# Ledger of designs, part 354: VH-VL binders against q8ixk2r445to577

Target 1, 133 residues: q8ixk2r445to577
Amino acid sequence: FFGMLQNKGLTDYCFDYNPPDENQIVGHQVILYLCHGMGQNQFFEYTSQKEIRYNTHQPEGCIAVEAGMDTLIMHLCEETAPENQKFILQEDGSLFHEQSKKCVQAARKESSDSFVPLLRDCTNSDHQKWFFK
Below, E stands for the ipSAE of ESMFold2; O stands for the ipSAE of OpenDDE; V2 stands for 0.75 times the mean of E and O plus 0.25 times the DockQ between their complexes.

## First folded at step 17 (VH-VL)

Design w73 (framework fv_axatilimab; at its last read DockQ between E and O 0.93; V2 from the best seeds 0.88)
Fold by ESMFold2, fold request of step 18:
Structure w73 (fold): chain C 133 residues (1-133), chain A 120 residues (1-120), chain B 107 residues (1-107)
Amino acid sequence: as target 1 above (133 residues)
Amino acid sequence: EVTLKESGPALVKPTQTLTLTCTFSGFSLSTYGMGVGWIRQPPGKALEWLANIYWEDDKYYNPSLKNRLTISKDTSKNQVVLTMTNMDPVDTATYYCARLRYGDYYFDYWGQGTMVTVSS
Amino acid sequence: DIQMTQSPSSLSASVGDRVTITCRASQDIKKYLAWYQQKPGKAPKLLIYDASELQSGVPSRFSGSGSGTDYTLTISSLQPEDFATYYCQQDYDWPYTFGGGTKVEIK
């Protein structure tokens, strides 16, 4: 349940959270970055409430997808996980967003050096497969 | 049913500006994540990506042609327009417009293409 | 720019044959690879995306595989409508580039 969340197809890339203000950890987009394990940017907890939790700081952040969007954004965790913060890490490695019924996919930002996780219709693509290191 | 269709001149003289219009149906560029791109194919040669435009009007160009290309859209008319300046005989090709989704830079529906010949 | 090299440039085959076409990228493209079929006078048609995912409506005799720099398109039992030119395309990095094509002809 705890570690670096890595993509199978976009090899050596991990979930990463690097907010511009360390003291304001909510409201920014989750990215994909080369896995390195240094500092606290790439460590996430998958909880019994189906959250992907960024819990190295207080207050703790939980990954969410806002209605009608496909980007993964950091929100405040709540005592009972809201539906938009629930992800199912399935046996085949897919990361299913329950509320939208879509899967998390690794994608490049158009004409950029940056990669991001995005919601897409679920497929068997290795770009939709994830595992904890 | 998703369809795209290219329109524009079949013949252009060297140095002139080419303007091509893609008219499409079965989808809209008001839909989150949707995009339209342009690809060309010289006779007997490989396909070459030219430009993409997306629902929020963000635009991206092949770097080798960036200074010659302008892409724009009219969402209400379901149209995308490509302008290419300073045409040369080496630009002779079939020009296609095609649909894509942001993040997936391959094209799932293509127009039939329009042949553009550049000659004096 | 990532160079995409297809092999062979052309091949001859009979209906029922198993056909394999290869595509080599000049660098690791991490399975960001699509395959298209193009018949004379027609636009390309998407067959495969993400190296191995079959596009909706494409017959199951088409399959894709590969990783790193080396990718293949396989037609398990060639049909009369499969005589065409096939192109690979990487979408890992811009500009998005295409292979030179493989023409599949009747033997």
Scores: ipSAE 0.836, ipTM 0.929, lowest interface PAE 0.8, mean pLDDT 92
Fold by OpenDDE, fold request of step 18:
Structure w73 (fold): chain C 133 residues (1-133), chain A 120 residues (1-120), chain B 107 residues (1-107)
Amino acid sequence: as target 1 above (133 residues)
Amino acid sequence: EVTLKESGPALVKPTQTLTLTCTFSGFSLSTYGMGVGWIRQPPGKALEWLANIYWEDDKYYNPSLKNRLTISKDTSKNQVVLTMTNMDPVDTATYYCARLRYGDYYFDYWGQGTMVTVSS
Amino acid sequence: DIQMTQSPSSLSASVGDRVTITCRASQDIKKYLAWYQQKPGKAPKLLIYDASELQSGVPSRFSGSGSGTDYTLTISSLQPEDFATYYCQQDYDWPYTFGGGTKVEIK
């Protein structure tokens, strides 16, 4: 699966990554933004290694969850996907992080117009449902 | 078991400052993502959100009351304090503290509430 | 601010009845909607979050639905303990706002 990764509940919002330096794409947080498909910032690939890969840049980035965190951070992809980069996009649309055993949920930052994907206990909320478009 | 309890004066004079304390158990504001908010409800009326405070001491206020509100926490005591200046009879209400989580701004556990009457 | 309008403001029903309460937001709140139950002299109790997620411990006769601006709380079969006032709350945008409430009274 590839393309824009869109949230079901937070309609019209997609995974978005825009690193401040195109030559250094890792270390920043993945956010949610209105789906537009422009600039390659919203193009992701779900791979056979269970990665959510940001492959519009070289070297390619893979979404990871750092220890003790609930945010999604861009790391470099590895030949063998590390445990903290493994996600299961389930048939029901839930995006499950294997290591934390939590699901990715669309959330708003307090008192802002910014949205971010966060790890939360898995529910049936449409805010935890994702699909490629 | 999560519990919250409000404490403070039941009666405040106009123009005085209200200080309410929320004492909670079953969770900690040292825990990532945890927050405590204040909500009030005038007699027979709807609920109004007042302020939130989170584990990192991030604070948010209802903009209509921001200049009158101050929220603070003492994590070691599991307490959150709300102060509201220049009280007026229109501020008469039951004041609740409640738990929430950053990113999920609904309140899953509430205190029993404390009635505050503003009267001369 | 986002305005939350509940309807009806009050209703009378009997035990066993299907009860429907509506909440309309002044703008799309993207399913960031919670429902609370409040009994006299008590604090609100969370029933539903994220428009349709049942809070732990809440009976299955309660359900939430809706999207965009329109949301509904349904009690499939009203029980004696369900007579109370119900509030919706949007947690989509700051400041977070509540509906005016719907009082469910015994017929």
Scores: ipSAE 0.926, ipTM 0.961, lowest interface PAE 0.5, mean pLDDT 96
ESMFold2, look of step 17: ipSAE 0.800; ipTM 0.919
ESMFold2 (binder alone), look of step 17: mean pLDDT 92; pTM 0.932
OpenDDE, look of step 17: ipSAE 0.845; ipTM 0.940
OpenDDE, second read of step 17: ipSAE 0.871; ipTM 0.947
ESMFold2, fold request of step 18: ipSAE 0.795, 0.776; ipTM 0.920, 0.918
ESMFold2 (binder alone), fold request of step 18: mean pLDDT 93, 93, 93; pTM 0.933, 0.934, 0.933
OpenDDE, fold request of step 18: ipSAE 0.925, 0.923; ipTM 0.960, 0.960
ESMFold2, last read: ipSAE 0.762, 0.779, 0.810; ipTM 0.913, 0.917, 0.922
ESMFold2 (binder alone), last read: mean pLDDT 92, 93, 92; pTM 0.932, 0.934, 0.932
OpenDDE, last read: ipSAE 0.925, 0.923, 0.924; ipTM 0.960, 0.960, 0.960

Design w74 (framework fv_axatilimab; at its last look DockQ between E and O 0.07; V2 from the best seeds 0.00; counts 0 for: placed apart)
Fold by ESMFold2, look of step 17:
Structure w74 (fold): chain C 133 residues (1-133), chain A 120 residues (1-120), chain B 107 residues (1-107)
Amino acid sequence: as target 1 above (133 residues)
Amino acid sequence: EVTLKESGPALVKPTQTLTLTCTFSGFSLSTYGMGVGWIRQPPGKALEWLANIYWDDDKYYNPSLKNRLTISKDTSKNQVVLTMTNMDPVDTATYYCARLRYGDYYFDYWGQGTMVTVSS
Amino acid sequence: DIQMTQSPSSLSASVGDRVTITCRASQDIWKYLAWYQQKPGKAPKLLIYDASELQSGVPSRFSGSGSGTDYTLTISSLQPEDFATYYCQQDYDWPYTFGGGTKVEIK
């Protein structure tokens, strides 16, 4: 799959990656932003290795979750996907992180206008449902 | 078993500073994502959110009370402290501390509450 | 601030009745809505989060639904222990605000 990864519950919000330095693509948090498709911030590829790749910039980034954390952080992709970079986009729209056995949920940052994807125990909430557009 | 308990004075005079302590067990503020908040309920009225503090020491306050509130924690003692300055009779309420997780701004476990009366 | 309006403010019902309580937000809250039960002299107890997700340990006779600005808590068959005051709370935007409550009384 390639395109914008949208949330079903938080309508019109998509995965977005806008690193503060275009030459330093890794180490920053993935956010949610209104879907617009402009520039290269909202285009991701879901690969056969179960990666979510930010591949509109070189070097390519892959979304990861670091041990003990619940935020989605950009790492460099590797030839063989590490376990912390593997997500299953299930038929019901849930986005399952294999290593943690948790699902990606849309959440607001505290006292902020910003939204982010976070890992939570899997539920049937529309905030945990995603699709490519 | 998750428990929280509020402690502090039952009676405060106008203009004084209220200090409330939340002592909890069954979880720790060393755990990533964990938080404690304070909510009050005036007699016969709706609940009002006051402040949240999280494992990483980030603190957030209700804007209408921001200049009067200070929240802090002592992770090793499993305690959270709320202070509220310049108390007024309208601040008479039951004060609760409660647990939340960052990102989920609802409260899954509550203390029994402590009634604070502000009167001259 | 997002205003949360509950209706009715009170209702009388018998054991076994289906009870419906509504909560209206002053703007879209995108299903970021929780329901609490509070008995006299006790702290609130979380029943439902994300508008429809049942908290662990809460009986299945409780359910939540709604979207946009309009949300509903339903008790499918009222039990003696369900006589209480119920509050909704939005957690979409700060400050997080609560409804005025709905008191469910014995008829």
Scores: ipSAE 0.668, ipTM 0.899, lowest interface PAE 1.6, mean pLDDT 92
Fold by OpenDDE, second read of step 17:
Structure w74 (fold): chain C 133 residues (1-133), chain A 120 residues (1-120), chain B 107 residues (1-107)
Amino acid sequence: as target 1 above (133 residues)
Amino acid sequence: EVTLKESGPALVKPTQTLTLTCTFSGFSLSTYGMGVGWIRQPPGKALEWLANIYWDDDKYYNPSLKNRLTISKDTSKNQVVLTMTNMDPVDTATYYCARLRYGDYYFDYWGQGTMVTVSS
Amino acid sequence: DIQMTQSPSSLSASVGDRVTITCRASQDIWKYLAWYQQKPGKAPKLLIYDASELQSGVPSRFSGSGSGTDYTLTISSLQPEDFATYYCQQDYDWPYTFGGGTKVEIK
C-alpha cells in the first residue's frame, strides 16, 4: 500500500512530513495536515516489513516510536526493520504499533488547531482508522 | 469493573471552599492515558465541565471559573480531589467525577454524583 | 468556547418511534463528539463517542452520525427505558462543552 495515508474520523487529513531540511529528514515529528498530495510530503508506503516508509527522499525514512513517547518520529529505515518501526495496518483500518501495543490515533494538539497522530489504547474509533488513497 | 464515587460536604456556605474527593476502582491513574474529570450540573440545567487530571499529572481547567479550581490526585489511594474556592449559591449543583482517556476525551464511566448546596 | 446547540430541547414520542436529536457545534469539531443519556436522578451514561462509535453495552438501536458542525443521534425504535435527557459533548477543544440537552418524553 502506498499514497496518502488518510484518517477516517478526521476527514480529509493525512499523514504529513515536512522536515525543515530536505537533506536531513530524520528526527522530526509526523503530523496531520489536509490531504493535498503535493510536494511529496504526504506520500507514504506500507511495506512487507511492516514499515511506514517515507521513500520520496534518499536516504529513506521510516516512522518510529521512541521509548516512552507517543508521537511518531521519522528515523532512517534499516535493512531489518527495528521493533519500534513495526506497524500492522489491519483490515478494519486500525494501525497497530507492535512494540507499544497501541494504535495510531488522529489527535488534536491541546494548544493549537493542529493535528498529530498519537499512540493510544486501541479502540474502534474512526480517529484510529486509516486508509491509503 | 470500573467505579467512581464522589464524597464531600452536601452543604457549603458562601465564600467557603468546596473540597470533593473522587474515589475510584477498576483502573489506575498510574496507567498511561488514564484521566479523571469533574463535571457539574445545576438542578434542571445542562452539564458543565470543570477540570481534568491525567496520569502524568497534566491538568486542565474550565477557564470560566477564573482559577477557582484546583485538581490533584493520589494515585496510591485511587483518589482525585477537586477544590473550588469562593463558593456562591450559583455553584449549587450535582458534582460528578468521571473517567476519561487522554486522546479520547469523553467520559465513559461516571460516579453517581454528589449534590452540593451553597447556602447561608 | 465552542457552543453546542441541541434541537429540539424536548420532544414527545411513543414506544417504537424513530427519534432523531440534532447537535450543532459553533465550529467544525471533526467528529470529536459524544452523546450521553441521563435519566432523572442518575449520572449521564455514555452512548456514542467520536460521533458514531457505539459504546460497549449500548443497544444497537442507538446510532450517531455527522461531521463538521452537524451531528445526529438516532434511536431507531424507542423503548420504554429510552425516555431520558440526552446530551452531546464536544471534545475538540478546551473547554469541553455540552449541549443544552434534549428531553425525550412519553407521548
Scores: ipSAE 0.545, ipTM 0.872, lowest interface PAE 1.0, mean pLDDT 94
ESMFold2 (binder alone), look of step 17: mean pLDDT 93; pTM 0.933
OpenDDE, look of step 17: ipSAE 0.512; ipTM 0.854

Design w75 (framework fv_axatilimab; at its last look DockQ between E and O 0.86; V2 from the best seeds 0.79)
Fold by ESMFold2, look of step 17:
Structure w75 (fold): chain C 133 residues (1-133), chain A 120 residues (1-120), chain B 107 residues (1-107)
Amino acid sequence: as target 1 above (133 residues)
Amino acid sequence: EVTLKESGPALVKPTQTLTLTCTFSGFSLSTYGMGVGWIRQPPGKALEWLANIYWDDDKYYNPSLKNRLTISKDTSKNQVVLTMTNMDPVDTATYYCARLRYGDYYFDYWGQGTMVTVSS
Amino acid sequence: DIQMTQSPSSLSASVGDRVTITCRASQDINKYLAWYQQKPGKAPKLLIYDASELQSGVPSRFSGSGSGTDYTLTISSLQPEDFATYYCQQDYDWPYTFGGGTKVEIK
């Protein structure tokens, strides 16, 4: 799949990556923002290796979750996908992180207009359902 | 077993400063994502959120009371402290502390509450 | 601030009745809604989060539904221990706000 990765419960919000330094794409947090499709910040590829790639720029970034954390952070993609970069987009729309055994959920960053994807125990909440557009 | 308990004065005079302490067990504010909030309820009325504090010492206040509230924590003592200045009879309420997790701004465990009366 | 309007403010019901309580938000809250039960002299107890997710240990007779601005708590067969006041709370935007409550009383 390639396109905008949209949340079902938080309607019209998509994965968005906007690093402060366009030449340093590693180490910053993925956010959720209103889907607009303008520029390159909201286009991701879901690969056969279960990666979510930010590949509109070289070198390619892959979404990861560091051990013990619940935020989605950009890492460099590797030839063989590391376990912390593997996500399963299931038929029910849940986005399962293999290493942590948790699901991606849409949540507000407190006292801001910003939303972020966070790992949580898997539920049937529409805030844990995702689809490509 | 997660428990929280509020402590502080039952009676406060107008203009005085109220200090409430939440002492908890069964979880720690050293744990990533954990938080404690304060909510009050005037007699017979609806609940009002006051403030949250999190494991990383980030603090958030109800904007209508921001200039009157201060929240702090002592992680080693499993305590959270709320200070509210310039108390008025309209602040008479039961005050609760409760647990939440960052990103999920609802409260899954509550203390029993402490009644604070503000009168001359 | 997002205003939460509950209806009815009170109702009388018998054991075994199906009870429905509604909560309306002043704007779309995207299913960021919780329900609490509060008995006299006690702290609130979380029942439902994310509009429809049942909190651990809560009986299955409780259910939540809704989207956008309109949300519903349903008790499928009212039990004696369910006579209480019920509050909704939005956790979509700061400050988090509660509804005015619905008191469920025994007929």
Scores: ipSAE 0.679, ipTM 0.901, lowest interface PAE 1.6, mean pLDDT 92
Fold by OpenDDE, second read of step 17:
Structure w75 (fold): chain C 133 residues (1-133), chain A 120 residues (1-120), chain B 107 residues (1-107)
Amino acid sequence: as target 1 above (133 residues)
Amino acid sequence: EVTLKESGPALVKPTQTLTLTCTFSGFSLSTYGMGVGWIRQPPGKALEWLANIYWDDDKYYNPSLKNRLTISKDTSKNQVVLTMTNMDPVDTATYYCARLRYGDYYFDYWGQGTMVTVSS
Amino acid sequence: DIQMTQSPSSLSASVGDRVTITCRASQDINKYLAWYQQKPGKAPKLLIYDASELQSGVPSRFSGSGSGTDYTLTISSLQPEDFATYYCQQDYDWPYTFGGGTKVEIK
């Protein structure tokens, strides 16, 4: 699966990654933004290694969850996907993070009109359902 | 078990400052993502959100009342304090504290509420 | 601010009835909607969050649905303990706002 990773509940919002420096793509938080598909900032791939890859440029980035965190941070992809980069995109649309045993949820930032994907306890909320478009 | 309980004066004179304390158990404001909010309800009327405070001491206020509101926490005591200045009879209401979580801005546990009457 | 309009403001029903309460937001709130139950002299109790997720411990006769600006709370078979006032709340945009409430009274 590849393309825009769109949220079901938060309509018209997609995974978005726009690093300040195109030559240094790691270390920043993945956000949610209106789906537009422009600039390749919203192009992601779900791989057979259970990675969510940001592979529109080299080196390739993979979404990771750092210890103690609930945010999705871009790391470099590795030959063998590390545990903190493994996700299961289930048939129902839930995006399950194996290591934390939590699901990715579209959440609002209280201090802004922006949204971010966060790890939360798994529910049947449409805010936790995702699909590639 | 999560519990919250409001405490403070039942009667306040106009122009005085209201100070309410929320004492809670079953969770901690040292926990990432945790928050406590205040909501009030005039007799026979709807609910009105007042303020939130989070584990990182981030604070949010109802814009219509922010100049009158101050929220603070004492994590070691599991307490959140709300102050509201220049009280007026229109501020007569039951005041609730309730738990919420960052990213989930609904209130899953509530205190029983404390009635505050503003009268001379 | 986002305005939440509930309808009806009150209704009368009997035990066993199917009850439907509507909440309309002044703009799309993308299912960031919660429902509360409040009995006289008591604090509100969370029933549903994210428009349709049932809070733990809440009877399955309660359900929520909706999208965009229109949301519904349904009680499939009204029980004696369900006579109360119900409120919706949006958590899509700051500041958070509540509906005006719907009082469910015994017929």
Scores: ipSAE 0.901, ipTM 0.953, lowest interface PAE 0.5, mean pLDDT 96
ESMFold2 (binder alone), look of step 17: mean pLDDT 93; pTM 0.939
OpenDDE, look of step 17: ipSAE 0.856; ipTM 0.941

Design w76 (framework fv_axatilimab; at its last look DockQ between E and O 0.89; V2 from the best seeds 0.76)
Fold by OpenDDE, second read of step 17:
Structure w76 (fold): chain C 133 residues (1-133), chain A 120 residues (1-120), chain B 107 residues (1-107)
Amino acid sequence: as target 1 above (133 residues)
Amino acid sequence: EVTLKESGPALVKPTQTLTLTCTFSGFSLSTYGMGVGWIRQPPGKALEWLANIYWDDDKYYNPSLKNRLTISKDTSKNQVVLTMTNMDPVDTATYYCARLRYGDYYFDYWGQGTMVTVSS
Amino acid sequence: DIQMTQSPSSLSASVGDRVTITCRASQDIHKYLAWYQQKPGKAPKLLIYDASELQSGVPSRFSGSGSGTDYTLTISSLQPEDFATYYCQQFYDWPYTFGGGTKVEIK
């Protein structure tokens, strides 16, 4: 699966990654933004290694969850996907993070117009449902 | 078990400052993502959000009351304090503290509330 | 601010009745809605979050639905302990706002 990764509950919002420096793509947080499909900021791939890959840039980035955190951070992809980069996109649309045993949920930042994906206990919330478009 | 309890004066004179304390257990504001908010409810009326404070000491206020509100925490005591200046009879209400989480801005556990009457 | 309009403001029902309460937001809140139950002299109790997720410990007779601006709380079969006032709350945008409430009274 590849393309825009769109949230079901937070309608018209997609995974978005826009690093300040195109030559240094790691270390920043993945956010949610209105789905526009323009540029390379909203193109992701779900791979056979269970990665959510940001492969519009070289070297390729993979979404990771750092220890103790609930945010999605871009790391470099590795030959063998590390545990903190493994996700399961379920048939029901839930995006499950294997290591943390939590699901990715669309959430809003308080007092901001921005949204972010966060790890939360898995529910049937549409905010935890995702699909590629 | 998560519990919260509000404490403070039941009676405040107009123009005085209200100080309320929320003492909680079953969770900690040292935990990433944890927050405590204050909500009030005038008698027979709807609920009104007042302020939130989070584990990282980030604070948010109702814009309509921002200039009158101050929220603070003492993590070691599991306490959150709300101050409201220049109280008026219109501020008469039951004041609640409740738990919330960053990204989940609903309140899953509430205190029993404390009635505050503003009267001369 | 986002305005939350509940309807009706009050209703009378009997035990066993199906009860429906509506909450309308002044703008799309993308299912960032919670429902609370409040009994006289008590604090609100969380029933539903994310428009349709049942809070732990809440009876299955309670359900939430809706999207965009329109949301509904349903009690499939009203029980004696369900007579109370219900509030919706949006947590899509600050300040977070509550509906005016719906009082469910015994007929």
Scores: ipSAE 0.891, ipTM 0.953, lowest interface PAE 0.5, mean pLDDT 96
Fold by ESMFold2, look of step 17:
Structure w76 (fold): chain C 133 residues (1-133), chain A 120 residues (1-120), chain B 107 residues (1-107)
Amino acid sequence: as target 1 above (133 residues)
Amino acid sequence: EVTLKESGPALVKPTQTLTLTCTFSGFSLSTYGMGVGWIRQPPGKALEWLANIYWDDDKYYNPSLKNRLTISKDTSKNQVVLTMTNMDPVDTATYYCARLRYGDYYFDYWGQGTMVTVSS
Amino acid sequence: DIQMTQSPSSLSASVGDRVTITCRASQDIHKYLAWYQQKPGKAPKLLIYDASELQSGVPSRFSGSGSGTDYTLTISSLQPEDFATYYCQQFYDWPYTFGGGTKVEIK
């Protein structure tokens, strides 16, 4: 799949990656932002290796979860996808992170205007449902 | 079994500082993502959120009361403490502590509440 | 602050009735809504989170629905233990705010 990865419950919000330095794409957090499709910040590819790739920039980034964390961070893609970069987009729209056995949920950072994808125990909440547009 | 219990003075004079302690069991603030919040309810009125504190010691306050509130925790004792300065009769309410998870700003377990009356 | 308006403020109903309580937010809250039940002299009890997700241990006669600014709590067949005051709470944006409550009384 390729396009904007949108949340069902937090309507009109999409995965967004806007690193402060376009030449240093590693190590920054993925956020959720109003879907607009302008520029290259909201386009991701879901690959056969179960990666969520930020491939509109070189080198390509792959979304990862670092050990003990619940945030989604950009890493460089590797030839064989590491386990911390594998997400299963299920038929019901849930986005399951295999290594942690948790689902991606849209949540607000408290006391801010920002929303972020976070890992949570899997539920049937529409905030844990995602689709490409 | 998750339980929370509030303790502190039932009667406070105007201008004094209120200190409330929430003692809980069945969970720990050492657990990633866990938090405790305070909510109050004046007699016969709606609930009002006051403050949250999380496992990582991040703290958040209702902006209408921010300059009057301080929240802190002692993870080893399973306690959270709320202080509220310059108490006024309008602050008369039942005060609850309750559990939440960061990102999910609703409260799944509540203490029984403690009634605080502010009068001369 | 996001204002939450509940209606009705009170109602009388009989055991077995279908009861619907509404909650309107002053802006879109994107299903970041919880429902609580509170009996006299007791703390609130969480019933519903994320607008429609039933909390563990809550009877299936309770359900939640809605989107945008308009949300409902439904009790499909009212039971004697359901006579209480019900509150909605938005958790879309701080400060987190509660509705004024709907008191469900025995007819």
Scores: ipSAE 0.637, ipTM 0.889, lowest interface PAE 1.8, mean pLDDT 92
ESMFold2 (binder alone), look of step 17: mean pLDDT 93; pTM 0.940
OpenDDE, look of step 17: ipSAE 0.800; ipTM 0.932

